# VHH binders against F-box protein At4g00755: the designs that were tried, part 2

Target 1, 377 residues: F-box protein At4g00755, of Arabidopsis thaliana (Mouse-ear cress) (q8lg03)
Amino acid sequence: MDFVNNLDTDTSLSILSCLDDPSDIVRASAVSRSWRQFVVKYSLSKNLCLKLFHQLSNVDHIIETSNDRNGESSEAGSSSLMDTRLLEKEHRAFALLARGCMSSPIESCIADAIRASSTDNYPVESILNTLEKRDRIGRTPSYWSSTGQHKTTVPESLLYKLIGDLCLITEVSIHPFQAYFQRGHPIYSSHYVRFRLGHEKDNSPHYNNSQDKKGEPGKSSIESNYVWTYTSQEFSMAQENRLQSFQLPEPVLCIGGYLLVEFLGRVQTQEMDGQYYICVSHVKVEGRSLAKSFRVENVDDNGKFGLKVLSYNDPKKMEEMDAEAGQDMDAEAGQSQLRNLEQLLNLLHRHPLDVVDYVWPDESDDEYAESEDEAEP

## First folded at step 1 (VHH)

Design g7 (framework vhh_h_nbbcii10_fgla)
Fold by ESMFold2-Fast, scan of step 1:
Structure g7 (fold): chain B 377 residues (1-377), chain A 124 residues (1-124)
Amino acid sequence: as target 1 above (377 residues)
Amino acid sequence: QVQLVESGGGLVQPGGSLRLSCAASGFTFSSDYSYGLGWFRQAPGQGLEAVAAINWGGGSTYYADSVKGRFTISRDNSKNTLYLQMNSLRAEDTAVYYCAARPVLSYKYPHDYWGQGTLVTVSS
């Protein structure tokens, strides 16, 4: 404790810069006023965040909401006092950010499905089907399908919006689709999967000039509208009907709240047309959403952005408060119900020939297609 | 282009008989994919009604209660043709008759194949 008062600035800074845990820096700032002033003056919370997540060097400015303001955040009209208030503001924001990244609960982080690189038989085989952990709705299969391709090297992608503009992503899980209703029960998957995290391009007219490239092969129109700041390794996909989890080697901070799942190397042809398809029944993303504490504003083409603090309440304490209130408003429930309504409307507009398949009692003609018969050693 | 073409419709007296044919082009009934094949009808001002259906191997057939014992569905895979033998025709059998095909055990194709329809009029 006394070494901060008894040693020179460089020696004290060297010792305190060895603290790698945000909790340790917070505890250090609570020991005494001198320790707190040292932590604030030398930006230790900000420096720890930059050490953990280099992308946070792109924070251009910090915006605080009126509910979290006190007398300290009012402008005094002196440049020296404004510099001190800026350092105090940065300390508060980055200390909360570090705590959020290390201590927030791991949760499901997909807010919405945006689009796929291609979709076969839209809207029945849309990306929306991947949001629920199921491969069927009653007797109707539920999956996303790409369009058919002759070349195995044509990639496909699925684009998702994450909960909030600032998310620490730890794991992505993919369930390939097995066509239990087709002869041989093929699994339409890829050899590899790769993940990208990023944001929409800025609002300049130069970046809003998306051109319709309908019928253009090999182009992903998704890439023209987004900036990808992180790209994972290629993970091998097992050719199995199960949810497969891909843990990122290190947790990745997503600024802007967009995830792209890329499927590489087509594996399975459809017997009827001889074309390669990629089909997915479920996509799950796990991480720490900072949506309750932060918003990202005005991400420019250099990646610089404004960090808006919504609340200084501990994210875990917010969860406890929400549980005590006994009622949570769930935006995901609303989106799920809208999705289910759209799927039901599409089913209701199908021809009544669907009834013929459902009323036939004896399907003996199709027994050779069952997976049990094919599983024999 | 996949096409189903119905033929054999026309004007018949009550108690008469007709044999409807449905010729498929652009795909074959003898492919490795099982097809449910069926006959549907629509009378003026009424909804579409399933009349008869047959599985790929002919092992399972369906008939609407209104036509059981009078109508017989059959298929000839070598001729790529679906048939509906209609006996003891009644005025209430007057309708446009459609043949339809859908992949059985393959929901990869969410749309069904339909013919343009053939008119059957049962009147004195």
Scores: ipSAE 0.000, ipTM 0.215, lowest interface PAE 11.0, mean pLDDT 73

Design g8 (framework vhh_h_nbbcii10_fgla)
Fold by ESMFold2-Fast, scan of step 1:
Structure g8 (fold): chain B 377 residues (1-377), chain A 124 residues (1-124)
Amino acid sequence: as target 1 above (377 residues)
Amino acid sequence: QVQLVESGGGLVQPGGSLRLSCAASGFTFSGYDSYALGWFRQAPGQGLEAVAAISGSGDRTYYADSVKGRFTISRDNSKNTLYLQMNSLRAEDTAVYYCAASYTFWDESHYDYWGQGTLVTVSS
């Protein structure tokens, strides 16, 4: 219906502002020229996006690098046309942002381990060990360990780089380390865990590559190099040797792509030295990465940043196209390796009639014993 | 560092035989061996296929239907080596063959090690 032409501006704005789905606003902009002009003029896509993700109010300017300018080839030399181009640009960018935040697939979002607040026996017990879902490699333990402390109140932290500069985080999972090689098999964990999301300060060494080596203890405080824009509640850690998942009460948009995991309240002393340690075997982060569509540039001290749009293709469609055309032979081989090893392990451990390494007694044990020559003198 | 290195691949005529070896370094096949050891293959334009597996104790084996009666998997713990004896080879056995070792922790399975592969070509 074309009610925008029949109602006053306040009434039309009131009606269209009731749309809570970014897709509905995009569809409204496609109904007619007058609806599109109204949606663009009153920044409805931007306003809905900001309502859903308030962190996006910190977008200072938008930079487009796509070849989509073909539809905008009609130039005029007036500032009024420049204002219209800016509103059109905002409409496109914020519609894509909202769609990405609501519709992008949930995936594993850690790109790199950066550093720990402390590391015992570096580099053997470094944060790098937490990137893989395992507590050992062959017979060698695999975990991160803090340095020992006499006080329970000394916190520890692990710093990670997320995939892309814009990532909507839904869940963080942590596997505490159980020292299966120590008497009593102690679990070195914390009473609580807290998560922070943020970005590097604008004086970051991104361009100069003067950062400490990956996983190496930092030469400067984490607090001095990063700005934390989100801090979670303190989640209780179960003192159990299992992957523990912590759902954020609401999905959080991380601008800048850094996650800090803080461990609070030491629990377990080491018998040998009487000191408290915190150890972790695995950290996993799940969320919606917008890396394929966006980059963040020049985050200032007030949190304002430049939003760079890489492509206006639907992030979901781009992912489908990447899955089809960008089937990396190595990635496809990796998925096939995982599938076939899982099949092999299931055959070896879960199907008794087909299993090569099943330890439970079978009624046929007598047949094996009877078939041995030495069993019968 | 832990690694698996395959050897013994090459060109063979249909009906011929070939023996593949997988030498492990950085870990050992001893005691209660927590490693599931096996051979996988990838033919041109196809996904990975499980070929054969042997238990840590060496007393039980698994074979894919396509190779039963023709291939034999074995291990030598003193040499830290896994073997695949391939007899009555067919053109369809042409593939890159990979050695793999898997460690289980509780009831959860995870990857430990893969070799780089050795090419077996059955032709002419």
Scores: ipSAE 0.000, ipTM 0.151, lowest interface PAE 19.7, mean pLDDT 72

Design g9 (framework vhh_h_nbbcii10_fgla)
Fold by ESMFold2-Fast, scan of step 1:
Structure g9 (fold): chain B 377 residues (1-377), chain A 124 residues (1-124)
Amino acid sequence: as target 1 above (377 residues)
Amino acid sequence: QVQLVESGGGLVQPGGSLRLSCAASGGTFSYESSYALGWFRQAPGQGLEAVAAISSGGGSTYYADSVKGRFTISRDNSKNTLYLQMNSLRAEDTAVYYCARSLPLYTIKEYDYWGQGTLVTVSS
C-alpha cells in the first residue's frame, strides 16, 4: 500500500521519520516518484544523520564534484527551482553520509603522528615510535617518552592526524611501554586515558604554526591551534604490558580529522631520578574513514564547515575493488619503510660517529630479552 | 667488567667551582661505543636526581634544568675518564655525586654500572 498517497502529510512524515536504516530511506525513495519527492522535500536523510550525529547540524553548505554534464547547475531558475536543487543535493549527500557511517568497514584510521605535549630525548623517544606495532627495533627500544615530572597530576598528550577529514571513530588502542631493560621491568603508564576529537583552527596565517619536523615539540600550544569538539570519558588503564582497547560507548564522528590522546594520573617513577614518566610503544585507532567519499572544507572557529562530496560510488564497492587490486598493502609497506628509515636516521644523529661503522643486526635479534616473561615456565 | 670510581668531591664555597672525575677500569669509554655515561646526585633526604649525560661519541649531551648553563659534562676516551665541571655552585648542589654507565644496548634512561659516589658540600 502506497500510504504517502493515502495518508495525510503529518501521518506519513511520522511513519517515515521512524526509519533508522539509511537503506530503508533509499528503498522508500525508490517506491514511486511521490515517495522520492516526499523523502527529498522533508529532508528525511538529513534528519536521520542529525539523529545519529548532532555535529552534522554544523554543515553550512554542500559542494558536489561534477562527474559529467548532468545539467544540474547549468540553468539558473526561479527561487523555487533553486530550493528544489538544494533539497535534492542535501538528500544525495546525507544519504551517502548515513550509508558510509553505518556500513563502511572498520579500518585503521591514523594517517600521521603530529606532536606530543613533551618528549624526553627527542628524536629517539618521539611519538613517531607509536605508529608501529613494536617495542623494539633490533636491539634498540622503541617507544615515546614524556619528560619527567615530580607531580602525578601533570597530564601528557599525543596528537594524531586521522585518515580523511571525516572519520567515524569506534575504538582507540594503547600499548603502554614496559622497560624490559630496567630492574623490576616497570610499566610507565597512567591511571586513566581520555580521547578528544576535533579540528585545526582557522587556516589563516594567524593560526598557522611554524613548520616543525614530525613528532618534534612545537613552539605553539596544542590548545592554541586546535578545537576539540568531542571529549570521551576517562578510561581506566590496566598496568599491564599489552595492547589495551578502549571502545567508545557510541561511535563518534570526527570532523576535521584530529585525535588527541590524554594520559591522566602518573603511576610509575624512574629509580634513577625519582620522577614520573609516561611511555607508550603503540597507538592504534579504528573506525570508518569517509575519505573516499567526502572532504571537509573551511571549518571555522564556530564549528561550521563545507561538506564536499568526492564520489557517489558505494564505499563498500570501492573497498572491494581496492582490496582486489592490493593497493592499500603497497602504500602501507612504503610508509613502514619510510618510518624505519627515519628511526635509523634519528639513531645516527644520536650517536653519529659511533653508529656509522656498525652493521645493524636484523630485526630477529633478542638482546633485550631480560623481562620477567622470559623467567616464566 | 667495568668499574667506575669517582673523585674530586669536597667542600666548596657558594659561587665556587669544582671538577669531578670518573675513571673506568676493565675497559675504555670508547671501546664499547654504545655506552652513554652520566652523572647523578642524591641530596640529603631526597631521591636520586639525574644531573648530566653524554653519548658514547661525545656528540650529544643532556643536562637537568637545575644545572643547565652552570655544569658541563665531557669525556676523554683516551684517558678513560668522564668529567663534570661544576661552576656557580649553590647550597642546593650539596649531594653525593655518582657516575654511571648506560646499558650496552643503547638506553639513555637506565644505567647499569654505578660508582660508589663522591660527596660535594657547598657551604660558606
Scores: ipSAE 0.000, ipTM 0.173, lowest interface PAE 13.5, mean pLDDT 72

Design m1 (framework vhh_7mjh_2)
Fold by ESMFold2-Fast, scan of step 1:
Structure m1 (fold): chain B 377 residues (1-377), chain A 121 residues (1-121)
Amino acid sequence: as target 1 above (377 residues)
Amino acid sequence: EVQLVESGGGLVQPGGSLRLSCAASGFTFSSYYMSWVRQAPGKGLEWIGRIYTSGSTSYNPSLKSLVTISRDNSKNTLYLQMNSLRAEDTATYYCARDRGYSYGLYYFDYWGQGTTVTVSS
């Protein structure tokens, strides 16, 4: 269009600032060199991102590791100011980021289970069981269990790593566990569930890290190693054996890639020991992962971070390329197979076909026989 | 078809003894752990003890001095011997097939209908 050339700067900025779709801003930048320079000069892509997600104001610097801009070459010697190069770099990165946040497909976003606040009978009843969409393997139950507690006010937590350092989270789903093998079929759940999103502390001490196994209860507090930048409302848990979905009021951009699920208010005691337990069979997280386009580097104590751009290719196109060139089995299927092997080992441990029970003689069964051997009359 | 049938309950005087039996059918009895569980009127379930495939036993510490669990694999029968019975031992007693190594939540996949023991003068 010619209006950018024919209108004053304030009028043009007012009109272009009404563009809420990153594709419209990209199209505006493609109309002419003058339109592109205007979009770049007034940081329209960056301002749209900041309008949508205030956390993006914490981008300290941008690192480009790949120049995948179709056919674009480094130009020979430029008289352009360094400021112009910085603005163009910001335009590219934030335009891609806005597109990713608004247009990427919604997918399952959990990459891994890290640990729980407590785990009963580790590794059999670990957080790893919650990654699968089941409550049993054959006749063997599959769930995470907290340790027993006498007080209803002791919270429990499950910690997950998300796919990528930048993930827009829309929904978290929890399936509480019903003990179908106990009389009365109790559901070991909580009154409320709350979600936190955040990142690892920059300078966390790495003492005794070799002792922490996947899903094993950590010796250090979860709070001491992580910074939570988002905390949801407390959602009410229905006391029902079903996958319950909790839609966040607004999509939340997670910077750093960690999710904490907190369970508040214990509901169900086990009759035989009188203790409260919280048990979960499945946790699912839905959102838009930006892992194929971005990484986050060096989140400091003030929340500032480096935004690393991996690829400028369309995330949707990249997903299609991965599917087309891909193997018969995806990464999620591979991880599920490894978890299934771990569950089979746990099943063998629960029902060891070659284990022999040993009975040690009770000390009370041992009689001291004091008899003399007489060789003489 | 798995079935567990308890018998031997009834009225007993305080200080008396009683032996309960559980007849198992429909599975290889010798290959499974077995447990006894009781429920007093108006109260929750209370685990009594387990017998392993070897014949070794594990008891609820609060009940260990009062009970003995045994099994006869040739008869597919589980037993609970109770001595020095008190009014507090009045309960319905259940035989259960025990899955063993699920320690956090007690895992019994089949239960009998129960047999009632009343301790009263």
Scores: ipSAE 0.013, ipTM 0.543, lowest interface PAE 7.6, mean pLDDT 77

Design m10 (framework vhh_7mjh_2)
Fold by ESMFold2-Fast, scan of step 1:
Structure m10 (fold): chain B 377 residues (1-377), chain A 120 residues (1-120)
Amino acid sequence: as target 1 above (377 residues)
Amino acid sequence: EVQLVESGGGLVQPGGSLRLSCAASGFTFSTYPMSWVRQAPGKGLEWIGRIFYSGSTSYNPSLKSLVTISRDNSKNTLYLQMNSLRAEDTATYYCARGDLSQLFEYLSHWGQGTTVTVSS
């Protein structure tokens, strides 16, 4: 006998509904069989998740691929037994999900660069350059550049795939590119930056659509293929050569694993052609990835999706196991090397001779900034 | 020893046409992008356009309908064809070697220029 049995249902529910820590709900479910049944029956773990992240109301069903909790997978029998099994499944999944959202480590969350709204000198000045914490490779600048525009109001965007289909995003950081090889060392940035989070319109197995599929007036290929469920405020960009960090006012749960960075309001023209450009050397995203425990399946037109549970193991313990398996070389290090090789090969493919024959003469940024006359005819 | 030598400038009537040439030496011309830039008296530099080693061209939009850039890699020569010339096209015209892997046309080597005067 505990206080759940000694009080009426309304009073007990009122008390337990005040719990806002997933650990407290798990502890409550461990007090007795009666308390566990109460927690499960009234969906307290699910209700906490919905209180923390309303987007989780879009979970249509739960798919378990791990049998860690129960070795039985036969037909349930009675409808009452099936209802109990469904509630137990929801309790397990949402309790793990709440823990993941609250206590998973904050890490770098970009898995891959997908496409840009435009790219000047493709593929050398591509979005792939923004994945590394640098503005040059040897003596060659490394950045993404939009194409030139005469209108200040034409936006540009960069599309990224996040680590996992379910990721809590806390911060996005942007490093504008300063053209140190041009007179005056201009910074080609934007007045504002805005972030969107979302998913593919059709969550079927990979359709490799062309990066340049711009078939509709007033719409981009990015707009035609993705649904944006979150849009941030417009953050002001300082016109400075530094990594600028933008904290979201509250952590945002991304369902589907796509981030769009939009650059709004062009600020810098190129002296020689009078056109506006936007250039970025690095993009970093920080958050809590739930990729080790969850996948998202079959996102429909109403945003409803299947939540697939991969493992009930502690995310921190799984991370330690991955670190031990990775040793000196991990998948991220390998991917970084492949990106560097692709950028070098793309640069080489633009020239019939070795790049080293054409590497820029040994001219420093400081010399050019102090000697503008060297650009005169 | 990189050398760029422009030629073909002179006096031309309003509405007329003119072709400028630039002879390149001291480097492998066929592998470099090349640009044309002009400077009217008392004014700043105005970029006209460029041509990549592949023959692909990019122009200043305000001038695109009036000019054509071409190259002959076998002769190490760059050309600028100008049509429908106006008094405001009076300038010194320069050819320049572009940086191969840079954004925004950093021009490492320039010729001495050739003067074009549009007057009746």
Scores: ipSAE 0.000, ipTM 0.142, lowest interface PAE 19.5, mean pLDDT 73

Design m2 (framework vhh_7mjh_2)
Fold by ESMFold2-Fast, scan of step 1:
Structure m2 (fold): chain B 377 residues (1-377), chain A 118 residues (1-118)
Amino acid sequence: as target 1 above (377 residues)
Amino acid sequence: EVQLVESGGGLVQPGGSLRLSCAASGGSISSYYMSWVRQAPGKGLEWIGRIYYSGSTSYNPSLKSLVTISRDNSKNTLYLQMNSLRAEDTATYYCARGPWLDYHFDYWGQGTTVTVSS
């Protein structure tokens, strides 16, 4: 017996809800089948994800690519009180999501440049120039330039598509452009930079791939076509020719995969025309892209979306890790007969946490096999 | 300790719509899954769907196009909107907190009866 079996449901839930680390939840689920069923039924992985990223409360449904054609019984009317398979699916997806957010490698996350608020000398000085870490191609300058402006208060913005629809953003880096070919080598920058993360306002096919908004004959507006779910503080921009990194105070989960960089407060006039310009040679975004594991489908105007799981870890590797972890934890539980919270917490922290502990146990595969083919022993 | 009280049941015509309410007292529902379950005469319990505190919903696929679950956390109240009602929808409708271990819900309402008949 363990404490989950010996305590009432509310007490057990209160104790397990104290587990804030995805690896601790994975370890708890590996202790025994009863513990895993408890973790699944009380949605502990989902609850942890929601505490870390409130936007995940907007997951409307979960789609698993590998099992799309075998779910006919889930489409039928059910006389069962609760569909355990739906809870299992939800648990697998959120456990994978938590692992991805906490342990996936930090990488460059820009997939494409979409548009700028304005562009001088298009297409030569377009946003596309900011995708590469350079300020020139041979002898030709490479940068994005806004159009000239007389007022310092007119903002400019650059819009990017991130790698995948689900991406945890940690840092945005901006390299202002220094006009090395002009007298005095002026740096055309802004006083402040601000970041927004969000999704397309209407999730229509090819909406963003067209220059025009669906239903509009002309060029679409950035503000009218996107919903911004996160807006950062205004970061001060140093007036220096270097890549400047802006770390977000907390990692931000972007659902929908769009980043807007806003430049606020014009600094530098061009001697020739006396107008203010903002110029950027490079934009880099760092984070944890979940593109290989997830896609986001049908983001509506309330922010609700479908979470599509593309893949789990290698089956053989998962089986080896799950069998090893499950057997070790079951043996320990059987031998130790855990009695209280202190003993449980000590057990979970006796073994150093590593990346392998974030690999989800394969007990769900065993349960699928049991529900299909196996009789109870 | 938590008390759940359903309301809004009654006689409705085929093709009609009905909204059920479930008011909770004695405890907050804000941090828990809340579910709607029904039982037709002579049949077992059938899960309709659930809603998390955030408003995120999950439905029985066979019923998804016919029902909408919502909640108002400020009123500690759960709702079930039903459309295009058929005779087969005649049942006692329950709201429940959970699920808890082994498909047993922690707290249940008394149920409200919906009869679809002309």
Scores: ipSAE 0.000, ipTM 0.090, lowest interface PAE 24.7, mean pLDDT 70

Design m3 (framework vhh_7mjh_2)
Fold by ESMFold2-Fast, scan of step 1:
Structure m3 (fold): chain B 377 residues (1-377), chain A 119 residues (1-119)
Amino acid sequence: as target 1 above (377 residues)
Amino acid sequence: EVQLVESGGGLVQPGGSLRLSCAASGFSFSDYWMSWVRQAPGKGLEWIGRIDPSGSTSYNPSLKSLVTISRDNSKNTLYLQMNSLRAEDTATYYCAREYVTFGSGLDYWGQGTTVTVSS
């Protein structure tokens, strides 16, 4: 349609305001210069983003770093000229953000494991074990374990850093741990699981500047160092040895890049001590990472932040960023393998090899074979 | 052949002290985490505490002030020192080896030694 050229502004705005797809608004802006000016002038891309993700009202300012626009940012001038440039800047940023949220590929969004509320037998049973899709390394089991508790109501939590500062999270998956080496093959799980998304408090130490080992039990409360902007419903956990997927009712935009998994209501006691444990072999997070396009700066105590745009339409830079992310992920995978090897070597030096390969006599060979295949070397 | 043999149980007066021993054989004792567990008549198993290969201990919080676990790796022997015994401490006491490569859980238990706290 070409009605923008032939209708009054109020009629055109009424028609265009009915568009609820960011791609339709972008296509409308490509029809003609007058359509683009209209989309920019009335902030249609920004308004649509605010309807989809209310927390985007907390964008305080926009910073462009790798802009392929042909030098349109060089003009200093009147307040009116600056306002016009700000509207165009907002249009570019929010149009890219909307596209990213709706069209970016679904991928694994965990960058790193930070810490657990408690850890039994550190570092052998640390949160770091949950990063890999396995319940054993060869014949040595791989899982995180909480410390034991007498009360069923004591919660536990696992804290993760997400890939990038902006992630649209769609699904969290948890694999409870079944102790195939114990009598009765108990599953140490919880009745419920709940998810929180948020950011570091302004005065808390950044995780990559910490002098503490990754996965080491913290000396301060997780709650004291983070602000949780989203809390999910409590999802019921089936007491089964399988990866269980929890789809969020609607995709959630995480600003700041932290995920907390909370386990509520202990189920299984250990025969030897009568205490309740919670054990997890794997945690997986699916979503759309916007790390290639955006960074977040200075999230304050009211949730306001700076949105930094890295690239709009540079395929070379996007490819370079993807290659760098791939290299970093490969390096992280290498570090994970090194940590697992160090853990196993320490265990073997303290313990005979004949115990490493122990399998409960009443366990099924099918269960062992399946888990061993998943464990990889 | 893995063997754990407890000794030192018997009749003790309330307020008394008792030291239990566990002689381990058939495995590299110095490389294993060890636990003490008790079972009162008609009750379930109650974990007392554990000790790692280096001698670091962890206790059931309810019992921490009343018991001390120690080990002598040169003699392959585990100990449980109990003080200020009460009638509620009447139980069969078991020495147990933990799953070393699997973190937690017990794979071998002794036959148990009975402690009776009564006049």
Scores: ipSAE 0.000, ipTM 0.167, lowest interface PAE 17.6, mean pLDDT 73

